VHH binders against Uncharacterized protein MJ0119. Designs and how they scored, part 2

Target 1, 224 residues: Uncharacterized protein MJ0119, of Methanocaldococcus jannaschii (q57583)
Amino acid sequence: MDSWNMKGSKMVDVNEITKYLPGFNCGACGYKRCDLFAEALLNKDVKLEDCPFLLRERFKENYEKLKEILKIKGKIKKEEKYIGVIDGYEADFLLKPLPNECSCRETLLIMDKKELKVGDYIRYRPLGCPIPHFAKIIDEYHGFYIIHVVGPSHRITGEKIEYKDVGIAIVVAFEGIVEGKVPEVGKTVKFIPKHCMMQKVHSGVVVQVEGKRVYIEGIDLKVF

## First folded at step 7 (VHH)

Design t4
Fold by ESMFold2, look of step 8:
Structure t4 (fold): chain B 224 residues (1-224), chain A 125 residues (1-125)
Amino acid sequence: as target 1 above (224 residues)
Amino acid sequence: QLQLVETGGGLVKPGGSLRLSCVVSGFTFSRYYMAWVRQAPGKELEWVSSISTSGGRTYYEDSVKGRFTISTDNAKNTLYLQMSSLKPEDTAVYYCATYPDESGFSDTFGESDYWGQGTQVTVSS
């Protein structure tokens, strides 16, 4: 039983924080291991709520202990309302990129894909969106292409960057981090990708959830 | 053919102000819905603000409300973004973009992509 004045503060290290984290090392917060997340918490680079498992009932005591250790005050954030600009519909959540990524991941079915490879830059129009997008292919999976959406960076720098115009592509999936209430697998959801220029409500079916990280398929850009 | 050209970017200290302009040619400006979007290198492509074709209804991303003002001058086919109380987090390439508000996609086949070239805004001490 230690005694110290009210002006003193506990010395906190990564190990003390890590023992109250869930310990799944799942990457849902954007850090591969929980001890890396704990280090980020000490450096004030992240919020405690960025670990979505701490928000579950079974981790309520852990969450309160970590708030005390880190001297964080406050409760569950006020629920935000997300209204699509172009259509006026309410979405269930905003979909943000995975940590350190420049956009949500989109999975595309590309009609003219004969010469595409990882690392290529493409210009495409998503079926259901009137605005051409620019993207970088970051992965390939069974004839589908996973991409990051980027701006037309070749224009501002004057760089001679070759991009491939692939015409219309079908967006078959989104992957990102939920801002808002995390949905259950199998639920039909409405969401707004943060990078969407139209701020239009999208819909789809949640097929995977890991903390705040979700993978959504069956994408429909029309919501009535 | 549709052309959008952004100007007005630059280097400014935190708390400063800038006014971005986007001159649009090659289509009827009043039939379109206009937006500003931004992206820093390696960062999110982020919608910033939108305005309807008549300049009547405006929309802002939460982090810029009260600091940025979007407007148009339809006689000059120009979209503006007045930025004040600038923060380091506002550092990005800013693009203007347009969408049809009633007729869907443009009548112009394959020639336009509805984006400007971008203008760099840098907020640093």
Scores: ipSAE 0.250, ipTM 0.630, lowest interface PAE 4.7, mean pLDDT 76
Fold by ESMFold2 at other seeds, look of step 7:
Structure t4 (fold): chain B 224 residues (1-224), chain A 125 residues (1-125)
Amino acid sequence: as target 1 above (224 residues)
Amino acid sequence: QLQLVETGGGLVKPGGSLRLSCVVSGFTFSRYYMAWVRQAPGKELEWVSSISTSGGRTYYEDSVKGRFTISTDNAKNTLYLQMSSLKPEDTAVYYCATYPDESGFSDTFGESDYWGQGTQVTVSS
């Protein structure tokens, strides 16, 4: 179907609103990026005046144009968007766990390899992320370890389980089920793993696809 | 050192309410992005809600919108999650967590976890 209704109303989307915002991505309105503020405007969760720069003389024309756009009777163009909460970037899809698994699989290169085995619990800091993670090793492959991310549940239960501290590890790959448009092998993609506690956008290169199951390498934990 | 401590969990019947608290120490509270995340046994770690402590903007996962309210009291360095209309599906360990913004506190490996200890919420008849 076309992008407007039969009465000739124009479709309004986030990109059209974002063009007229100041574009500083400063966070002063409570949203890390201006396109997130634009979406909030469409949902009527905020007012134009919540952006302090729109009230400045420099942006007078922008402000008036935005008032005009937000008053129109148009059908918002339905785009399935996956927006990182903490970083505000758009991802191509969400990555969900494989069936019967509690998180997406991550493949780690662990620099301090110690004696590790399947079933061990580890604490590691992903290279490129300041936040330590807790995980369970579920498989091993030629010096790599496949893991599920877990919460530090031992802190509640008081169970004395050993989390082996492996220091910094490189996240080499993610594997999971795509929610969204399934990518082609060889493409660079942006994705949000469901187990990410801050819902950051990640990127990588798709190496394998089987239906909705994908294996992604060349991982960048932070997309600028 | 950065420390986060959750309280306020417990057992509650469906339709009930709970207020979770997270007391934060070891940094300037107003510079951080704060979040609630949860994990049921054997299930995925799931983001629930976030707040920008400097801007007061709130974000919610779709399944909790209208039922949960995130807030802060910067004078007490405390993050809250007011939970109402609780459902059995809300049963989980709830963690508060933080991510420093570009100018916020950052840690090297082994100094801080950026996680709280967790508090159990159980919704059952």
Scores: ipSAE 0.180, ipTM 0.594, lowest interface PAE 5.7, mean pLDDT 76

## First folded at step 8 (VHH; from t2 with S50A T53P E61A T98K E102T S103E)

Design v6
Fold by ESMFold2, look of step 9:
Structure v6 (fold): chain B 224 residues (1-224), chain A 122 residues (1-122)
Amino acid sequence: as target 1 above (224 residues)
Amino acid sequence: QLQLVETGGGLVKPGGSLRLSCVVSGFTFSRYYMAWVRQAPGKELEWVSAISPSGGRTYYADSVKGRFTISTDNAKNTLYLQMSSLKPEDTAVYYCAKYPDTEYSFGESDYWGQGTQVTVSS
C-alpha cells in the first residue's frame, strides 16, 4: 500500500469544471462522459490536454478558463477510507480507545478461566489470531472479562507483573470511539481496532451507540 | 527458537535522528511481514511501520509517514527503522514484531522483541 486515505474539502466542484468542457461525451479522453473527465481532473488523475477538443482553437477560452479554475489551491474532498495494511480490505471506520484508556475494550470468553479477577494481567491468544496478546482485566460481566490490551511493556519498565496464561480466548465484543462515519444500531460493520497488531479488518454488528462510542458484537475476521 | 532483539534507542533532542535495529534469529527473515510497533506508558499500542516479505512494499502509519523509513538487511538478519525529524510525541518503547505464518506452532514464543526506549526531549 502506497498511501493512506485522508479527509478533504473541495473548493471547486465537478459542476464548475463540467460547464467549461466541450460536453460531447465522446470518450476520446478515455472517459465515457465529460462529467467523469471533470471528476478525474479534480483528482489530478488526468490533464486538460487529454481532451483533444480543448486543444482546438474554438475551445481556447474554455481551456484557459479551466486552467485558471484548476490552478486554485484548495482542499479536494475525498471519501474517508480505512484500508487494512496486511489484507488490503476496506473498513467502514477505525475504532479508537475510549478517552483516557490505553486500548479499545475487548470482551473475552476465556476457555481456561482459572481464578481471574479485575486487575489481573493475562496472556492469551485470540481464537483466529496467531499473535499472543497481553491484557489487563478491567471488568467482569456474567463470566465474560472486559480487558485493555497492553503491550509487553514490563520488559522495559522493570515492573514485576505476573501474567496469568489463559491460553485461547474468544473476542466476543469490541468497544471504542469511531473515527469515521458513526453507524446505526443493528448495522453490520467492518472496522479496524487501533490496537490491532495486524491492522486486519474485523466485522461485527453494532449493538449500542452513544455519540461516537460504539459497542460491537458478533466479531468475525472473515470479510468479503 | 525465535528471538528478536531491538537496539538503538536513546535520548534525542527534537528534530534529531535515530536508527533502530532488530536482530532476529530462528527464522528466515525475508519470508514474513515484519513490523515496528510502539507504546508510551499509559497510552495505546500503536503500529508504526511494516515491510512485506522480501522487502517489496513498505507501510507507514500517518503519524510517521515521511519521517521514518523501514528496511531490512537479509545478510545480517536485521530489520531497521530509520527515524528522522523526531518529536516528543515519538517517545515510546519500540518493539519489532514478526507477523505469523502457517509454518510455526502458535503459543511457543512471543513474536515481539524486548523493546528499546526512545525518548525525545530537550
Scores: ipSAE 0.033, ipTM 0.530, lowest interface PAE 7.9, mean pLDDT 77
Fold by ESMFold2 at other seeds, look of step 9:
Structure v6 (fold): chain B 224 residues (1-224), chain A 122 residues (1-122)
Amino acid sequence: as target 1 above (224 residues)
Amino acid sequence: QLQLVETGGGLVKPGGSLRLSCVVSGFTFSRYYMAWVRQAPGKELEWVSAISPSGGRTYYADSVKGRFTISTDNAKNTLYLQMSSLKPEDTAVYYCAKYPDTEYSFGESDYWGQGTQVTVSS
């Protein structure tokens, strides 16, 4: 699904932008025709300054008008659509890490009893996802472990990090910052954690909201 | 035995280019979604690009669109990421990853590669 309205609406917006472009169809911006450049501007694939003629005195008024139009159309036409790569489902929002954190927080129920403490590094497979994850334990809550998902950096840096293999773990909660429409407490939502390597849609129930910060429980990694 | 091995990283000046390779063994990768992800030290893990089975569709994060190209060579069982117009913010460890299927190995194999460092500076 496209974040634009119907195809006809996109073409009308392209024509409105094209009216203020120089119209030389010269290719200097990297596009053979100015209407193709206009489409690229709407898609935010290029910047207005990539047309060298718009910066000249002759086109000063056109440039300023285009800046105004693109600011308005970009905001009005921007439909935040979040599509899972692996599953093709639409999510309600992306879930980003808290400020200065390397991933969303996940809360794990770990079935294989090992001696674990805050600061430990673990390797686990989330129940419902076949991909092993690496994580650092950042907190503990009533027998659950709160973690950051990390990459297996030891393979590159040569750092000696002992990852405890805990086998299968259940992800019982996510916490992070919403990019998109902030949901109401009690709603079942679909979301994509930014750290998910396959961009798979997750689902759960929102149990706490503070600004854009949300806590989601009842996690289901298999959506339909 | 399933393996993913990234190569092609290194130090490059801003505006430069690199091609990352991910050579796979132990599976026919053309039947899976494959992806590139990256992580800078102390920063969030970031999805970069993905390619559908048999290469029919490609997907890119907004931050890399128009600069990076994902591709495959089925004869060489290799996934590529062609990176151009590199910027300091592209500095990260880059990993290739395999889309999971219904039956996957656990404990003895990773769906991550080992990673390759890309540094864009000076």
Scores: ipSAE 0.123, ipTM 0.544, lowest interface PAE 6.1, mean pLDDT 77

## First folded at step 9 (VHH)

Design w1
Fold by ESMFold2, look of step 11:
Structure w1 (fold): chain B 224 residues (1-224), chain A 125 residues (1-125)
Amino acid sequence: as target 1 above (224 residues)
Amino acid sequence: QLQLVETGGGLVKPGGSLRLSCVVSGFTFSRYYMAWVRQAPGKELEWVSAISPSGGRTYYADSVKGRFTISTDNAKNTLYLQMSSLKPEDTAVYYCATYPSYEEWLKSFGESDYWGQGTQVTVSS
């Protein structure tokens, strides 16, 4: 089975190897599934010849392709690769919280903002994402609210925290620390915020860069 | 009405094992991505693992790969997280969550929040 993390690497992955394996999941190579054998090939724990079916004429082209793929993995320069979980899109970088903060900052336009103030906890649905988020308002700027995303802790602690339901909110900006290649101001970028529940790819335009700290506007939340 | 209820949290020693369960009701279970996320006190919300509809693909954060296994039992509408080789760093509230398809989301627009209640996992001597 396919496995992925939030920080990808530009290396030959298990999927590229698995698609050229016979796919019988027979166990003859010592691994009960072909994707496990593919992972073992990447780790150099086994040889291609340990799959007896790859040596047959039917799979000769597969065998040669796999030899080529596996030969080049150690010669390819490392290039970080970030892949969204539910969308499969490639992102340019991950976005981490600012130092000593529990979440990337999001800037929200809240359409029904009755009685909101800094320190309030809210429940909102980002326009473009079906999943309600929970957040704490940390600042206000000219009618926009800057927030940290949090979990719905009120459900388990038994302590009463009033999460005000503000309905749909538009995420107009993200701010955080780049993990990966730092972008240039003015570029349209694809990124994955670390706090995103399903690690989907977002896009936006870089407005400011200070070291690895970036401010991104024009946010597009991809939904499939 | 959509509900997700986590169970199986508790106190375990380092190196121990624990199985979290998330019972889901109110929708067709096999049509959703399902996920586990966690949050330790004062730390960011962290994605842990996900499973595709019908269980065809599984995904893990680097911090848990090789130690945790996500799975589903469609007959019981239950999502599982089998945790082994537990470390103090795994201490957190664990939530199950779901991500509907775009078509299903449009049909239910605004009616569900897709989060579970949470369950506490504490790894300590």
Scores: ipSAE 0.383, ipTM 0.729, lowest interface PAE 3.4, mean pLDDT 79
Fold by ESMFold2 at other seeds, look of step 9:
Parts: structure tokens; sequence; C-alpha cells
Structure w1 (fold): chain B 224 residues (1-224), chain A 125 residues (1-125)
């Protein structure tokens, strides 16, 4: 069975297929679950018509969509690609932390400001992501906070670190090291931050490049 | 409220094995996206592994591929990470995470964590 990783080695995207299957998990196609059938379709081990429900009028549109998707997938060369795990979208590159840093730098606009200082630990929910994050503030710049994303680290230290809950924050910039083709200033790019727990494709506009170090603003946490 | 609880961490020698568990409760057990991430003090927060909603597709970071196995037990609402051939570089706090369904997210009004508080793995000679 094929696997996916952040560097875009061999890819199998079951999610794109599974969402158009009937979802009954009935076994009529010879596979216990529909997601296993989707995997077999991608591997060319079965034909689409092996699912008897796709042949019914009710699923005519699903069947045609799956034919189109599988035709396109069959024409795609087996290239190294950067594919988001949770979303299945292609990114232009991975964004890694700066040397000796624990995450890409994020720049936050914090909506419910409290007294915050460099060195503080915060809990925030990025606007556009349902998952709360934990971070250490490493700098402040004109009312924005620059942070490293961290885990809640009390078990590592044996001590409780107090995390200030700041609610919703907007991630306005990312900074890190490109793994992949280095972009040009002014271009809109898609990227996956290495520290992202969901391995989700992000987008933004490159505003500065120094070698492989890039600063990206205008961040959207979801590419569609 | 959602709860994810990691267990199974500990001290092992290089080359050893551990099995981490993450028990999910307080909401309908979600199978959409389950993941393990890890972090040592001052080191990168690293995505380690994920398992698809299908349960049949698994994903691994290059650093752990071939050594770690992610799985789920739907009857026990539990996510596992079987770790073998452990190296000192695997020393970290390991966290489990899930992506909530829209319905589950609405119930929490976006206030739940959707990831656990972690379990320590230490690989030391």
Amino acid sequence: as target 1 above (224 residues)
Amino acid sequence: QLQLVETGGGLVKPGGSLRLSCVVSGFTFSRYYMAWVRQAPGKELEWVSAISPSGGRTYYADSVKGRFTISTDNAKNTLYLQMSSLKPEDTAVYYCATYPSYEEWLKSFGESDYWGQGTQVTVSS
C-alpha cells in the first residue's frame, strides 16, 4: 500500500474518490468498506463498475464525476509533489522553520488583546482553522505578535506553563525556509508549513525572499 | 466537551518499542482525520502520522516511515501509534489530534482543543 509524505513522494488520494462513492460500506464490490474500494480504484485493481450501486440512476452523476476524476488521475505523471494530507490539494513547496527554530514563524493579529509580552505562552484559535494552537511569543512588531507554534509542554518540563487564552487570532504572515522551488517576490503561492498538525495547504503572497528564506503575507488557511 | 487522552509513553532504550494510545470521548467518535504530532523542548513541532477517514490509508513523515504504524480501533474509540526501532531523535511529547465534523465543531462553538495534552516518550541509552 502506497503512502504519502510532506515531500510529495508517491501519492494515493483516496479522499477525492471516496466522497463520490455511495458510502454504504456494504461489501458488494468485494471490499469491506468504500474507502478500500477507492484505494483499489486508484491502484487500478478494480473497475468503477464493480460497485453495483454506481450503475443505478440515483448515482449517475457520481459515476460520471468518478470517471472524470480517474481519467485525470490516469494522465498525471508520477512526480514528486507536495500534497496536503487533510485537503488533498497540491502546494508549491513545504515551509520549514528557520535554522534552530521550533516552527515557522507566524505573525498574529490578536483580536482580544490582553497585556502580552515577548516570552508569554498563548492559546489561540486561528481564524479559518477549527483547531486551537499553542504558541510562544518571540517578538512584537507594530501591534502584531510573532510566534513559534508549540505543544502544551507541561509534561516535558514537569512544570505547569500558564497559557494565556487570547481567543481568535488572524495569522497574517508566515516566515520560513522553502523546501522546493523558491518563489519570486509578488507571486501568490501555496505552501504547507511543516509544523501544521493537519498538513493543510495554505496560500499567501511572497513579500520577501533571501535565498530560501521567505516571508509570506495575505494568508489564507484554506485553498479551494 | 471533547476529550483526547494519550497514554503509553515512557522510557525505552534505543531499538525498543512502545505503543501509544489516544482515547477519544465526549463527542461522536470522528474518523475523518486522526493524527499524531510530536515536539521535544526547543525542537520542531513535527507532524508524525495520520490515518484517513477510510481507515485504510495511512500517512507517515519520512523520519518514521517503516518504523511507526498508525491504526484505530473503532469499537474502543482509540487511536494507536505503534513505534519500533526507536531512536534518541524520537524523544518528544506525542500528541494526538482529530479534525472535528461540522456538527461537532458547532456543539463546542469552536472552544474545544481537538488535540490532547500529550504523553512523553524518552529514548535514552
Scores: ipSAE 0.386, ipTM 0.740, lowest interface PAE 3.1, mean pLDDT 79

Design w2
Fold by ESMFold2, look of step 9:
Structure w2 (fold): chain B 224 residues (1-224), chain A 125 residues (1-125)
Amino acid sequence: as target 1 above (224 residues)
Amino acid sequence: QLQLVETGGGLVKPGGSLRLSCVVSGFTFSRYYMAWVRQAPGKELEWVSAISPSGGRTYYADSVKGRFTISTDNAKNTLYLQMSSLKPEDTAVYYCATYPTEEEYAKAFGESDYWGQGTQVTVSS
């Protein structure tokens, strides 16, 4: 009987592979039955080409079907490494913006008490980073401000934007799309926000996961 | 005060070349990382390339590796980005940016922005 995984695709088992083998049970591949060869294929102990009959014109379609089945199931994923430029630490993944957004979302606790609202542009220095950032406030939540990093684009466009200098702010969360292995809720992770000008490794604790979308709190800009 | 000024942007056809310059004042190259970042209209900020404080190591985003070369001329306090084999997706405002080493942290908490003003690169036929 067929089995299914969480992505809705049919799980490959020995029986499905055996259907496309020649079925001669001849032992030429080193296994006395084709179902044993199918099990070895699933475990990556042998190659399709170890069955001498699969390379014949008669079995060309079977061979191509088996290549598809085994590539879906047995595809080797190369391990990706994400190395911070400034600090040289290895991160677990890159964090990309949400679809149609210009940066990952950052959640700020702003220490300089100014009158701020959604749509305001700010200049802030993240606590733990010497580099001032330029941002637009996109949302507000119980005294926290959610922002996009926008860069100093006003300098080239001539756009008349009043940036409010809010001084030091604490980055309390990041939200974005994982490029790499999606983490579990509760795990401490190291990541590089794609918008980071210097590709510095950040750390934090994953609070929410939805597909590749993650929300990370407890942000530390000094990774050890 | 630390200042960074980019020049060398312009209009170029696909496959063309362009060299960006970033003239800096108020700091010593041996005490800062230097980087190029870019932003196309309505798009994310994207790190492009970086060079270590003494120029000993260079770093490139995968999207530009093999096509762009970062370098410095310490006598002129100038950072360069040599761009070749330009593509329409390279169209953006390019900024030079900097990050202090530990030795410069106390000076880094000044009023400097650590960003240049930007220079426009447009790649179109």
Scores: ipSAE 0.321, ipTM 0.682, lowest interface PAE 4.0, mean pLDDT 79
Fold by ESMFold2 at other seeds, look of step 9:
Structure w2 (fold): chain B 224 residues (1-224), chain A 125 residues (1-125)
Amino acid sequence: as target 1 above (224 residues)
Amino acid sequence: QLQLVETGGGLVKPGGSLRLSCVVSGFTFSRYYMAWVRQAPGKELEWVSAISPSGGRTYYADSVKGRFTISTDNAKNTLYLQMSSLKPEDTAVYYCATYPTEEEYAKAFGESDYWGQGTQVTVSS
């Protein structure tokens, strides 16, 4: 990875700054929450004095600590933005494949009653996307199929890969590794799966987190 | 009846250059996003580059920025990928692909693959 987030230790954290802010979430600084103001401080979009409470005697020690935190480190961490190509929306993070896997895992509800098994190659159209996908079934769980997305390489190689056409399938979950800020369980998130052909922003609800590994359900292929 | 046909793949040494072409038919070029994606055997399907319907915006994956250039010739309905400073890691089947704008979505819904047949690029000494 070529981002500052991936090349070294974190020097200053939004949470470290936020704990020294008043925490009133009052909006007086132009930001609805103090954590947003903290993020703006890291980006040098505002100054400490834009929070009117930091200059009060009650917060003198907080103000001096924040000056120290923000002055001591000359290097400024720059946050990469993740913008969907098709839709122009900002995502919260990229979702990368699990280590040594060729795509994020997708969990499909397949409406076609065709006989399917692990190892089968399928052609399906995700509900909400006009683009047919090609995939390999890697697991089956409680009537769902877990897949890796692959390209239609059979057209180039002449290899006899039997793709079963299963028509429309519902993508019920994504699983992968977060590149960016790791979300909390229960949050609605916007993300771009790395394997997405056109880098379209998806949304869903985080139901499991283990380090940077997340499982996201309630998938919508269009951001609202 | 949308069709995409890639050409220009081949074998090239590291540091070399190659230009891929994708000729499209059966639609108005200005109404679609165009993209290049790639996949090596056993590797991830990876988006490489995209260009907006107007040709005014171009997009690149971090792995290819500064080395690859996407462009179009609208008169010939042709998408190009100029690849330079090629590395063994660029070895893959390259596909051109397209995604309809909102206005075209219902007209082409599910009738075509929206993918080309692919062209092999091999970077080896």
Scores: ipSAE 0.354, ipTM 0.691, lowest interface PAE 3.5, mean pLDDT 79

## First folded at step 11 (VHH)

Design x1 (from w1 with Y102E)
Fold by ESMFold2 at other seeds, look of step 12:
Formats: structure tokens, sequence, C-alpha cells
Structure x1 (fold): chain B 224 residues (1-224), chain A 125 residues (1-125)
């Protein structure tokens, strides 16, 4: 039986989608099974037309029904939320750079003990993230380095800038401006740094708040 | 070795259009999200757009929604960003990027950048 709310809107799940798919589990759409394709449809990772059998006359009615069902899912209202693009996790807020700064500040513990100083450009891989980052060191404090994230090369400057490859680094803190409801000190939060290339949800513990400015430690990058 | 190479940047007047391309090699292109990211001098690194595997879903930052279109051509291993109604605030270096699978990351042992080297877009009179 279908489920309905007072306004006649229908809640949709994978099973509702799957019953109208051809069910051949042929892999032509890039997924080994049709229920995997149905899940991808709900996650909006694929189009109905990626299943070539739905385009055949035999399945014309199924195709039209699926179009209606997927449109109805898009009409189900949820409260406005900050959702990670790649991971689908919900965050409590976005974290923006401090005024006039080019990224949120990250505080790094760098495993390679190269000679580093303020102003150096580095390439590092955050422990727990497969993607190397590029950064400028803006401050140092007892073996920690505070950085701004930058793009992979510095074509804009007109001078060749060499970066130091420091290998693995641990991101121990984020600092920035909250877009959304400001959290209380001591709370575990989920947030999306605006500079994050894939808009992934991060987590940590708020240790300092001043207005909308927050300092978050105990960072978990939630990679993959 | 994974390589991502951006092309198509240049100088354009306000209101103009450009098409950026990112050619990807050494990587299974169709299985992961691809993204465009930009940064102007002294400005924040800004996520611009992303596209899901097989092109079924596209995502845009509010600042570019309605003006930019992301797409892929899996046969050419190429990611595109069609930019129209360009504004001076779109001036930046544009990078393409991808998120590797665990399998691809393990094959590279983490030596790949997973970003391109960038292409400059300048919107001015």
Amino acid sequence: as target 1 above (224 residues)
Amino acid sequence: QLQLVETGGGLVKPGGSLRLSCVVSGFTFSRYYMAWVRQAPGKELEWVSAISPSGGRTYYADSVKGRFTISTDNAKNTLYLQMSSLKPEDTAVYYCATYPSEEEWLKSFGESDYWGQGTQVTVSS
C-alpha cells in the first residue's frame, strides 16, 4: 500500500522505485542490479534514461510512472538544511573564512619535520582525506602551523612559487565564521568548510566562540 | 599517474561566455564526482559546481546557479564548465578536481594531486 500525508503527497523509497524498473539486473546502466539503480535514482546520481530498457515501448508506462514518482519525491518538503554534496550527511552550519581571509584557518600538526616558516607554501595530505591540499603558512605555535588553503598552483602571482611537500598532516583545528545557528562551547558539531572542494561534512568539538567566530578542535574529516 | 588538465580560460568582457574543459587521464572517469573550484587573488577558495557519476545529477553554488552548466563526456574523459553571463566577480583561477576511489588511491599510493593546475578566467573591460 502506498503511504500518504494530509496534502496527498506520497513518501517514496527504493522499493517503490524498484517495482517499476524492468528487473533484468543486466548492468547496462552501470549498476549490477536494478535495486542499486533505484537507489541511485533516489540519490539523484543517475537519470531514468540511463536504463536503456525503460526507453523501450514495453516499458513506456513504467517510465511515465517513474517520472511521476520521482517528481513527487522532489515535492516532499523538508526543513532547510546544510547537506554535504558528495556524502549526503547533514551539517549544523557552514564555516566561512574570517573577514578578509581567503579560507577558513586550519591548524596542522605536520608529521615531516622539514624546516618550515611563516610564508611558506606547502602541499600536504590531511590524515583521513585522500586528496592533497595546498596551503600558505600564516602562523606557527609550538610546532603547530596555522594555514590558509590555496589552489594547487599559484599562476596568479606571476612569480614561480615552490611549495614544500610535507606529506601527511593532521588537521587539529578549524577556525571561521558560522553561517547558521552559532553553537555552544563544548558541543560536538557537524560543519561544512566553505573551501572544501567536495563540500563534505566535517565534525569536531567547539572550544571557543566569540560572536559568530568559532574555533573547533577534535576534527574528523569524514572522508568517504 | 592521474592527470587533470584545464583549458579554455582567457579574457572576456562582462556578459560574455567561456567554456572550460578538463581532460582526465590515468583514472576511471565515470565512477566519481567531478568538481570545479575557483580562487581569485586574496579571495576564498570557492566550490563552484559538481557532477555525479554518469552525469545524472548536477550541483551549483548559488553564486553561479543559472549562469554555469557542468557536464561530462565520458568517451573523451572530459569535464566541462559552460560559463555565460560572466561578471567581474567570476575572475579567478578555475581548477577541476575529483574524489578518488579507495582502489585508485591505493594504486597511486597517494602521489596524485586529484586537482588540475588551473586555468585563468579574467572578466574585465
Scores: ipSAE 0.316, ipTM 0.711, lowest interface PAE 3.9, mean pLDDT 78
Fold by ESMFold2, look of step 11:
Structure x1 (fold): chain B 224 residues (1-224), chain A 125 residues (1-125)
Amino acid sequence: as target 1 above (224 residues)
Amino acid sequence: QLQLVETGGGLVKPGGSLRLSCVVSGFTFSRYYMAWVRQAPGKELEWVSAISPSGGRTYYADSVKGRFTISTDNAKNTLYLQMSSLKPEDTAVYYCATYPSEEEWLKSFGESDYWGQGTQVTVSS
């Protein structure tokens, strides 16, 4: 069976690309005018998805035509794209809360703690994340605390919720439901917890899998 | 001292529009990613939208894409979320948040929450 090893190509110009762009000249893609964006597309300096309007249903046909003209290989699956906002890196999947829970479960090691118990609300800074989190302790496991992340509702609630400030904590595990391809036990994965405020890519090692429910340890919050 | 103050929440009918504002003080506005995050009572904490430090890139959760627009006004040090075609499912407390640069993180370490106080949006007939 012979494999075709030579690719034919045709020359395209900025005008051919520009006719399929939205034409708003809005600057949302980082270029003042759409013809400048078209030139950047030809130079491979940008991606089609950098124009947010091309991702809308109104421009679905335009998007598909531009993909053909630009010979973009591979399919960009809008509903399965898991790109970290802060880091720009692709994750393997989104990690969603367990059914009827308000966040993925995190397991914390709290080094500078006072007395804590299930039901307590805490403020902590995850080691590796600059943003303090607010959480409710939902369980305890061998000196670790299992929590749900919550918003800082105490700031607008008519009734005060008191948060214990526990300082820096190490997030040692995540537990949740995979959106995407379910990983194998023992693999290192990249994931975005749905409750993450900045949609930062995390990594860790899968240690348990039941259907789409996974438990991930060895957590690394760094940008890859 | 870093401060983020949200305004513009309120009651609106389904299909309506609302613009949230977040005035930021205590740091250089163009140095940080800015984001909107929301949570309804008893529901998931959900990231909504983000904008890059330069303002050149914007990001949206699928649930709001095409209906919400994030923007900034650097002269006013203000982040906006323009919401349209609002649905009852958009009912939540909306928070603005920032991810500090390493420079700001080291300088303001542990002193700031990097969240605003929140503003309530209620979409109901």
Scores: ipSAE 0.403, ipTM 0.751, lowest interface PAE 3.1, mean pLDDT 79

